# VH-VL binders against q7z443r523to685, part 16

Target 1, 163 residues: q7z443r523to685
Amino acid sequence: TSLNMSTHQLTITVNVTSLEKSLIVSIDPDSPLLMTLYLGFQYQPNCTHFHLNITLPKDKVWQKDEEYTWVLNPEHLQHGIGTYYITAVLSERQEGAQQTPSLVSVITAVTQCYYWEIHNQTWSSAGCQVGPQSTILRTQCLCNHLTFFASDFFVVPRTVNVE

## First folded at step 6 (VH-VL)

Design s15 (framework fv_levilimab)
Fold by ESMFold2-Fast, scan of step 6:
Structure s15 (fold): chain C 163 residues (1-163), chain A 119 residues (1-119), chain B 111 residues (1-111)
Amino acid sequence: as target 1 above (163 residues)
Amino acid sequence: QVQLVQSGGGLVQPGGSLRLSCAASGFTFSSYGMSWVRQAPGKGLEWVSGIYSGGSTHYGDSVKGRFTISRDNAKNTVYLQLNSLRAEDTAMYYCARDIYGFSDYFDYWGQGTLVTVSS
Amino acid sequence: DIQLTQSPSSVSVSVGERVTIDCKSSQSVLYSSKNYLNWYQQKPGQAPQLLIYWASTRESGVPDRFSGSGSGTDFTLTISSLQAEDAAVYYCQQYYSIPYTFGQGTKLEIK
């Protein structure tokens, strides 16, 4: 669903149940919004207390669906399984300053890259990782070996609150 | 108010090099992306390269490996280094302010710099 | 990469007439309710100027006789009451995917 960014903040709650998959967070504003996302484990982060952050929209993208997408690989989810909080804070600088609050849609998903392992006749994720060009529409697979790939995609239930 | 003033064009032989400059004024240069778009005589527009406020760069396939875009925020200037020039690189080269990540267009364009590659 | 095809290649019309220019994309440029399709006007001897962005949003200072419409792969630029100063080449441009690409252009001549 869409949230109104009238308070200049929103909080996304993600329950991570597996460290074998990457988390993809997509923030789709109805108008351009310069924002910073902060990640916290079991606490609501802010600009002075967080584990990781990213500024959106990204400026190194090949296609529009990457601009407001944050890819969090298992190494970024260092605290293990449990509840992660993401706080999005609007930047003071906004291109074409608007008087009306923006509506924001939030989607979270998980994905993983697999390759066919000939020796064991099975799918394996060894030597592959989800790349930064991944989005909720496609998974970029970066592997240190040349082989056949596949990925799975699942929407992760979330709760989003405006502070 | 917003101005983009270009320089650095000219006549060169195939295999030669040129550096194009685009000096910006009237806005906070470091906050915006900049792109180069070229137009061969009597032909249409072709996007060549872009550089964004964070420093990332992109290139069109026809120029990748030969052209280099760069910027100097202290001088409010974006550059395009043209190397290994070919006859098909002959064109008017425009710099343009690139509102990347916001409205996603080129709003202000420079006057253009002519590059002629001939033997 | 995304290819844009404009039609017609050229058109000649009288002052006061309505004219439409079409732009067809080889793939959809729609994402999150925005069409990443822009229109530019280039007069002889001048740099291009932005007319319309996000398929239908008119740039500040552009006369209201210019309008854009369409979604996905099919787009149209309309000039509702042509003025002599509108003689120019018009280009559509996609901003959906790198490399950014332009249509081949439509030359508009005043009779």
Scores: ipSAE 0.366, ipTM 0.736, lowest interface PAE 2.5, mean pLDDT 85

Design s16 (framework fv_levilimab)
Fold by ESMFold2-Fast, scan of step 6:
Structure s16 (fold): chain C 163 residues (1-163), chain A 119 residues (1-119), chain B 111 residues (1-111)
Amino acid sequence: as target 1 above (163 residues)
Amino acid sequence: QVQLVQSGGGLVQPGGSLRLSCAASGFTFSSYGMSWVRQAPGKGLEWVSGIYSGGSTHYGDSVKGRFTISRDNAKNTVYLQLNSLRAEDTAMYYCARGYYSWGDYFDYWGQGTLVTVSS
Amino acid sequence: DIQLTQSPSSVSVSVGERVTIDCKSSQSVLYSSKNYLNWYQQKPGQAPQLLIYWASTRESGVPDRFSGSGSGTDFTLTISSLQAEDAAVYYCQQYYSIPYTFGQGTKLEIK
């Protein structure tokens, strides 16, 4: 889906039902957009009241699909399970964009790294974390041990409002 | 209107060093990423290094640890410091506007600076 | 690293003819409806110049006889009604993944 960001703001609603997986938020504009995302728990955040923030596009990436992707690990979801709100605010300083309405595609997903634990014949995520280079297309797994790995991908229900 | 004017280059011995410069004009330099691309005589193009508008850098595997890209926004100039030069570094070096930032392509190129590494 | 392979490596055609140059990527460079593949023209003794970006968007000032097509891993640059000044080496380039890579080049000669 595509949203018009002519009002300089949009809100994404995410219902987190488990802290065993990482949340991936992808905001892909049809033209470059400098924006800041704010995270709030049980409330709509803004630039003066939020729990976490990130400026997009990211400063250093290795592939294009990383530029507008925010990876939120369980350690970043400090308030536990429940409804999180993400407010995206378009920067007033846009280099290369002159009064052109921008369409953005928004996708949220959850993922986790699993490995087969030979000793007890089961899948485990122990010793692995989802890395910051993860996107909705691929999961970066950072593990402190060597074994065969797998990742899980699930699109979470979302509501997006353009203001 | 947009111009990239290169300087530096020359003949050096293996193990030597050179500093290449690329002076930009006609655009807001600080808002763009910059790259260096080289071309050995009679060969194709090889991306060497890039620097984002925010200052982060990447290097091609063949030059990692030997070359350093940097920029001076007050002078509208991007630099490439070449150290521990090898014969295979002999090439025409181009600066180009574009890196993983606001542009997804190299839309303006400098005239090129020849680097020759031989004994 | 993403590898780009061009074909043919060289081609000789007459003024007024049509030529196509292919570029094959070792992995997809498509993301969110945009292909991160560019085409450059380099004339003897000159720096390269941008012709096409995002696989099919023509750079400002580039004649409309130049067109790009393709998606994912297979791309084509087409030059219709060739002119003498089109004699050059043409390079495809991916902007999807670091390190950025170029095809080996296609030399176009006008007979």
Scores: ipSAE 0.568, ipTM 0.799, lowest interface PAE 1.3, mean pLDDT 85

Design s17 (framework fv_levilimab)
Fold by ESMFold2-Fast, scan of step 6:
Structure s17 (fold): chain C 163 residues (1-163), chain A 119 residues (1-119), chain B 111 residues (1-111)
Amino acid sequence: as target 1 above (163 residues)
Amino acid sequence: QVQLVQSGGGLVQPGGSLRLSCAASGFTFSSYGMSWVRQAPGKGLEWVSGIYSGGSTHYGDSVKGRFTISRDNAKNTVYLQLNSLRAEDTAMYYCAREYSGYHDYFDYWGQGTLVTVSS
Amino acid sequence: DIQLTQSPSSVSVSVGERVTIDCKSSQSVLYSSKNYLNWYQQKPGQAPQLLIYWASTRESGVPDRFSGSGSGTDFTLTISSLQAEDAAVYYCQQYYSIPYTFGQGTKLEIK
């Protein structure tokens, strides 16, 4: 992961190997950074060419760890398995007169919701989806049935200096 | 010079309604979230509701379904509509400025508006 | 919901003394090296005023005799060299999770 200071952008590379789990992308700046993330499949996206975008920090959150977290469910990864690129473009209008150097950590994780299926005596993900309030610390499970459920996750930490 | 000026309180019967207003000046209102915090006589502080710069709203458990927060960016004003009022809603109501992601706290507070619910 | 418990509920001290107020959270309010816990001062008949945010950062204009410390679930507000104008109720508040919650308050009286 790297940041281009002249264009005020940061590039994240994610290798998606399965569409059975949701991808969670967490940006962890040591100071607040207004940014827009762009998603591309097998190419580096920009503000005029991308599949999906999101502006961070998020406006509607229930918990602080959601503010810089982007949840990408399988239906959002429309081109299937392979290499996805995320370009983060920093806003020119940051809070304060000038942007100061910042340390930015990027964490990606995958997660899925499971419930105990009594008839088969096993865990199943059927009827459950990972919700948009999920983070690398908490998985929101949205199920169409009432039952006990759990989640799992895998984390890949990355750190980038903004100078 | 940041100012939050409140109005709209008063005495009301149980089951009644009131609309509180908080007029802001001295900053770019549309860039900030706003919250309402109340305090019953002689008691502590209770967060009631918040509205983000983008218009998303949140409510405390005790007021959900009865109170509605809204904002008018052209008038630099945040409102709290109080419906189905109960004696337990009697309190001083404060508006406060917040900025999630940048401030993470309530840095300026209005003077307060007293709401009294009694028969 | 996150519950904040302050201790003591009331304290009476003399001018020039040091006082500490504790705030305990039912859940960690630490994320990404920041503790989302704030301290407010409320004098009789007035609106609350921000004293400290992110557990230990003093708000502009707040005297350096006020300091905050702690991390995760245990936090402390310290007032050194207490002055008469410090008589007030002090509240901790978490900004980590909705609904935002306050401690019950600590009343500080000067004797």
Scores: ipSAE 0.481, ipTM 0.767, lowest interface PAE 2.0, mean pLDDT 84

Design s18 (framework fv_levilimab)
Fold by ESMFold2-Fast, scan of step 6:
Structure s18 (fold): chain C 163 residues (1-163), chain A 119 residues (1-119), chain B 111 residues (1-111)
Amino acid sequence: as target 1 above (163 residues)
Amino acid sequence: QVQLVQSGGGLVQPGGSLRLSCAASGFTFSSYGMSWVRQAPGKGLEWVSGIYSGGSTHYGDSVKGRFTISRDNAKNTVYLQLNSLRAEDTAMYYCARDRSYFGDYFDYWGQGTLVTVSS
Amino acid sequence: DIQLTQSPSSVSVSVGERVTIDCKSSQSVLYSSKNYLNWYQQKPGQAPQLLIYWASTRESGVPDRFSGSGSGTDFTLTISSLQAEDAAVYYCQQYYSIPYTFGQGTKLEIK
């Protein structure tokens, strides 16, 4: 699924139903595209009114699929469960790239890390958190104990508006 | 008109140190990442280290903890500090412009600096 | 780490002939419709030079006899109508995952 971002802005709407999972937002352009993402709760954010922001592509990644991925852990979703809005705004400086309409692929998903508890013979999330290197292709699990781990991954409903 | 001019190589004993320099001209240095790639005599290319325009760094597994990449944007120069050198570090060291977020490739390379670690 | 294997390791051909060099990746380097696979040419005594990036895009100034193809894990560099100046070692390189890695190189000799 691709969306044309020629209008310089798009807004993603996500309904967060659990604070035990991390939200993964992927906005992959078909050509390099400098942008800033703004997060708002119950309102559409902009550069002067937002709760959190990130500039993409990220300046330090281990794999290419991290470049245009924003990982929002429960501590980042401080307003609790409800509707979050993410506004993506193109930077006025697009050095090195021809200014043509760009296609972007927008995916939102939730994930959580689990490890196998040998003593209880079950999966537990205790002591594990989703790391910032997580993407729609893989979940980075950061655990405070030695373990074998796994993760779940669910694409969550979203609405995208181009402005 | 892009130029990368390297210096700082030489012969050192195992355990020694060297600092390599790569002076850039012909482009806005602060907007690009830079990488170091080495080549042992008669062998292939091995990526060693990279530094993003924002200053974040990465290292190949064989050099982590021993080599340090840094940059001085006022001097348009990227450096590679080589510490605890081993015979296996003997190589021609190239600096290269890393167009991470505009190109994802190494588009210009310096002439190379020879580092020889002799026991 | 991603391992790149090139074949052949060495090849000797005549001027005017076609040559293909293959590069196999231990895992996919495809993401968001781009293959993060580059090709470099290194002539004796010289630094490497970029030829192809994103698997198939020719760098500015590179002759059109050089072309790249492939996707995912299987990539090919093709040189049509070889010229004497094409004698060099050719390397594929992945830019998908840290650490960035190169293939072992293919030495091209002209008869």
Scores: ipSAE 0.605, ipTM 0.818, lowest interface PAE 1.1, mean pLDDT 87

Design s19 (framework fv_levilimab)
Fold by ESMFold2-Fast, scan of step 6:
Structure s19 (fold): chain C 163 residues (1-163), chain A 119 residues (1-119), chain B 111 residues (1-111)
Amino acid sequence: as target 1 above (163 residues)
Amino acid sequence: QVQLVQSGGGLVQPGGSLRLSCAASGFTFSSYGMSWVRQAPGKGLEWVSGIYSGGSTHYGDSVKGRFTISRDNAKNTVYLQLNSLRAEDTAMYYCARGLYPYEDYFDYWGQGTLVTVSS
Amino acid sequence: DIQLTQSPSSVSVSVGERVTIDCKSSQSVLYSSKNYLNWYQQKPGQAPQLLIYWASTRESGVPDRFSGSGSGTDFTLTISSLQAEDAAVYYCQQYYSIPYTFGQGTKLEIK
C-alpha cells in the first residue's frame, strides 16, 4: 500500500459512522517528509479552505509510531457523521535538506477507551477519552477514575487519490 | 568535516551548577536535533536530554527538573545547564548529533566534557 | 522504559575469528518494518562511534566485516573476521521510545 507523494498532494477519504469513537490517521513515509494535513467535511480541503490541520512529523513524541499520527476525537469531528476528506500537502521547505520524493503508507483506524465497570458487569467508556499519544498500535486512555482498562481497534475503509 | 567541540566541564560541589557547551561546524546546525549522553566512570552510556530543530525538548527521568537543554542557532551551539548537581551526576558528558526527524541515530559525537561532583 | 541486555558482558577472541554480540530488548522496537536499534563502538579514551543503524544498515566508512541482524526484541552484532583494531566496548541502543536507552556494553578483547 505504498503511494508516491512526489505530486506533493494526497487525499484520504474517511466515512465516519459514529461520533463515539476517535479517528486515527497514520502516514508512514519511507524517509522523513515534512507535510501538513487538512481536514474537511464533505469537501476536499486545501491550505486556504479547511476545518482543522496538523503539521507532521510531530515536534514532540514519546514513541516512533506517534511521529506521523493524527488523533481526531469526537470534538474534532464537529460536523457530525458523514464523509471527511483529508488532504496531505508536502511542504515546499523540506527540513534537513530532504528533497527526494517519498513513498508513503496511509492507514486509518478508529478506537475508543473502555474500562470494566464492576457494578454493572460490563465495559463502559464513561469518564475516559482517547489521548493524543494514541496510534494505530496502542491507545492512550485518559480517565478520571481508577479501574481495569481496555481499548478496541477498528479499521475504517478508505479511498486515496494522488494529484 | 562535521565537528562538535565541547567545553564547560569541571569540578563542582553537590548542589552546584555548571553549563556545558557544544559548538558545531560543518553542517546546517539549525536543521538537526542534538542530544546529550553521559557516561559515569567505568560505566555505560545514559541518554540525558535532547532538543529538536524546532526547540522541543526531552529529558531522562534522573535529570528532569534539574537540567535544561537549549540551543542558539546563530552561534551553532547547544547547551546543557546542570543545576542541583549530585555525586551521581559525575560523568563524561558527550554532545551528539541526532534527534528525529532527520537522523534516527547518533552519527557524530563531541570529544566529551568531564563533570565531577565531589564534596 | 525499554531495557536492553547485552551478552556476553566481555569476550576475548583471536584475530581472524568470528564474534557475535547479542542485545535483548524488554519490548519490541519494531515499527512499520523498521527496527529502531543502533550499534556503537567505543575505544578507550574516545567518544562512541556509530557502526550500524536500523538494526542492519552499516554506517558509511564502517568495514563490511561488521554486520547487524535481528528483529523485534532479539538483535545481534557480528564481526566476521576480527582485526586487532576492533578491541573496544560495543553498545546497542534503542531510539524507539523516550527515554532512549543503551545496553550495558560488551567488552571485546584480543588474545
Scores: ipSAE 0.478, ipTM 0.777, lowest interface PAE 2.1, mean pLDDT 85

Design s20 (framework fv_levilimab)
Fold by ESMFold2-Fast, scan of step 6:
Structure s20 (fold): chain C 163 residues (1-163), chain A 119 residues (1-119), chain B 111 residues (1-111)
Amino acid sequence: as target 1 above (163 residues)
Amino acid sequence: QVQLVQSGGGLVQPGGSLRLSCAASGFTFSSYGMSWVRQAPGKGLEWVSGIYSGGSTHYGDSVKGRFTISRDNAKNTVYLQLNSLRAEDTAMYYCARDFSGRYDYFDYWGQGTLVTVSS
Amino acid sequence: DIQLTQSPSSVSVSVGERVTIDCKSSQSVLYSSKNYLNWYQQKPGQAPQLLIYWASTRESGVPDRFSGSGSGTDFTLTISSLQAEDAAVYYCQQYYSIPYTFGQGTKLEIK
């Protein structure tokens, strides 16, 4: 989905149905775009009323798909299950960009890290956390007992619709 | 117009240290990232380190823990501190303007600074 | 780390002929319709110069005879009509993932 940024703002609506998974929000502008995202529960947030915020693009990334990605773990979804609103506000100071993009693409996804637990013969997420380098294309898993060769086949990213 | 002028190279013994400087002019230095790329004699290019406009840093695996990149926006200068130098660090070191997050390339390069690590 | 392999390692061609240099990436460098692959030219005794970025976009001031193509893992730099001043080493470079990496270089010589 492509949204118009000409009003200096866009709103993303996400329905959270489980607190067992992390939410990944990806904003993909046509050209470089400095913005701040604000999170609200059951209300549309703004720069003076919000629960969490992040400035994008991220300053320190390891891969291009991280620059405009916000990872929200269950601990960040403070009000529980329900509808969350994200307001993206364009910065007045666009460094290095001559023209403001008219369109951006938005994708949201949910993900969790799993490993095979031999004792119980099942997949488990115990001892694993989704890391900040995660994106809609890959999940960073921070685990204290996972072997490196097992990590590629236990991650399940999911995409949700944005309207 | 845009210029990157390098200094600080030389001959040094294994285990020694050097600080390379790259002085920028002709653009708003604080708005750009900067990278260092090296080239051993007769060999190819190797990216060494980068610093974002916001100050965050990255390093190539071969130099992590030994080299430190830093910048002084008031002086329009980026630095590379080389510590615990080894013979295999012998190379021409280039600084380059880094369009990280914008056009994703190195457009302007300094003239290069030779670092020789020997005997 | 992403590894870039160029072929050939060296090539010798006459003025006016077409030359192609290939670059193969160990992983895809395509994200959101952009290939994060750049080409640089380095003449003897000089610093590298940017030729092509995003796989196929020619840098301002670069002659029309230089073109880039490819997507994902396989990329090509083409010089459609070789000139004497094109004798240089050409490098591909990925800008997709840290650490940024370069191919080993292709040396282009004039007959």
Scores: ipSAE 0.517, ipTM 0.780, lowest interface PAE 1.6, mean pLDDT 84

Design s21 (framework fv_levilimab)
Fold by ESMFold2-Fast, scan of step 6:
Structure s21 (fold): chain C 163 residues (1-163), chain A 119 residues (1-119), chain B 111 residues (1-111)
Amino acid sequence: as target 1 above (163 residues)
Amino acid sequence: QVQLVQSGGGLVQPGGSLRLSCAASGFTFSSYGMSWVRQAPGKGLEWVSGIYSGGSTHYGDSVKGRFTISRDNAKNTVYLQLNSLRAEDTAMYYCAKDIWGSYDYFDYWGQGTLVTVSS
Amino acid sequence: DIQLTQSPSSVSVSVGERVTIDCKSSQSVLYSSKNYLNWYQQKPGQAPQLLIYWASTRESGVPDRFSGSGSGTDFTLTISSLQAEDAAVYYCQQYYSIPYTFGQGTKLEIK
């Protein structure tokens, strides 16, 4: 999905059906865009009414796929299952901004970290958390124990609107 | 017009220290990342260190623990502190303007500062 | 770390000829629609200058005879009609992952 960012904001709707996995929100602009994302549960958030936000591109990254990726762990989705809204608002101070509209692709995905539990001969997620360097291409696993790790990943299509 | 003017190089003995400076003009310095890239005589380019507009830093493996990058936005200057210098640190050191979070390349380079480490 | 290997290491060609320089990455530098691979030109005694970014986008002021192509792990810089002032060392660079790395360079001599 590619959207025209000629307006000052766009809205992403995400239907969360499980709190066992982390939500990965990836925004891929075709040109550099400074933006702030706001999260709302069952309402469209804005800069004065939201419960979580992030400024993109991220300042502290190790690989390109991290720059416009927001990782939302189950602890961030504390209102439970249902429809979450994310409003992306363009910054007033765009570096090298041109007056041509920018196209933005939005991808959402879910992921979880697993480790092999030798005693039960099965995979478990206990004691593991999806890290902030995770992207739609790679899951960072932060675990409190010493064992072999793996990740579960799949891309989920979502509706995106310019508002 | 963008300019990066470098200073602070010279001859130093092994184990010594130097501080390189790169004074920027022609762009909003505080909004851009800056990097240092070096080139040993007759050799290729090696990225040494980078600093984001927000102050976060990264280093190449060969210089971690010895070099420190910093910036002073009021003076539009980026610095590279070189400590525990070795003969293999002998190189021309370039500062370069990054476009982190924007375009992903070094669009402007300083003239270079020669660092020679020998007895 | 991502390793970039250039070929050839050096080449000598005549004015007006076409030359190609290859750069191979040990890992893909493609993210979404962009290849984070840049090309720089360094003339003797000078600092490097940006020629091409995102594998194929020519920097402002760079002559049309320079072009870049490729995707993922295999990239090529082409100079379609060499001029004397093109004698230089050419470097590819990846900006996909820290630490940023450069190829070893290709020395282009005219004649």
Scores: ipSAE 0.454, ipTM 0.746, lowest interface PAE 1.9, mean pLDDT 84

Design s22 (framework fv_levilimab)
Fold by ESMFold2-Fast, scan of step 6:
Structure s22 (fold): chain C 163 residues (1-163), chain A 120 residues (1-120), chain B 111 residues (1-111)
Amino acid sequence: as target 1 above (163 residues)
Amino acid sequence: QVQLVQSGGGLVQPGGSLRLSCAASGFTFSSYGMSWVRQAPGKGLEWVSGIYSGGSTHYGDSVKGRFTISRDNAKNTVYLQLNSLRAEDTAMYYCARDIFGSYEDYFDYWGQGTLVTVSS
Amino acid sequence: DIQLTQSPSSVSVSVGERVTIDCKSSQSVLYSSKNYLNWYQQKPGQAPQLLIYWASTRESGVPDRFSGSGSGTDFTLTISSLQAEDAAVYYCQQYYSIPYTFGQGTKLEIK
């Protein structure tokens, strides 16, 4: 979906139905925009009342699709399942002298790191966490084990990047 | 007028160190990222390191752990500290303005280059 | 890491002729309708100069005989009606993923 940021603000509504997966929020403006995102549970957040925030674009990325992506792990969704609100506020101090109001595409997705656990004959996320380099196109998995990278028997359900 | 003026190159023996400097003028230095790109004699271009306007840094695989990029916004200068130099580090080193935070994402202005020669 | 392969490695052409330089990426550099691929020109003894960014957008001051095309993994730089001053090495560069990488370069010589 595309939203107009002419008013220096936009609101995104996310219905979280499970705390077993990470939420990925991707904001893709048609021109560079310095913005801050605020997260609220069951209320619309603002700069003085919010649960969590992030400034975008990120100041350190490895790939372009990370630049305007916010990764929210289950530990960040501490109020449980339900409706979360994200308010994106355009900074009045734009870098690179870009000040024109822009159209913004918003995509939300959920993801989790999975590997096949041979002894249990099941998929497991144990020992893995979704990393901050994750995007809607690629899931970074930070794992405390690396036994599956050379096996012909393991199937990964989505793109995995281990740091 | 945008200018990037480089200094600090020279001849060193393997294992030696050098600090390269790139002094910027004609733009708001603190609002831009800066990168270093090198070119061995007769060879192609290799990205070495980058520093964002916020201070976060990245390095190419061949120089991780040996080179350190830094900046001094009060002096409008970006630095590249070269340590544990090897013969394969011999190259012309360019600093370049990196339009980070812009969707253009390219190196628009380049310094004149600083030659680094590593030989015994 | 993303590897860029240019072809040809060198080419010799006459003034007024058309030349094309290809750049192939080991993985897609397309995200959100933008291709993060740039073209640079380097003349002997000089620093590189930006020609094209986002695969097809010409930098200010660059003559209109230079054009870029392509998407995803396959890109082309075209120079229509070559001029003598176009003798240089041309490099493609991806700005999609760290570490940023360049193609090996294409040397263009004028007969």
Scores: ipSAE 0.426, ipTM 0.754, lowest interface PAE 2.3, mean pLDDT 84

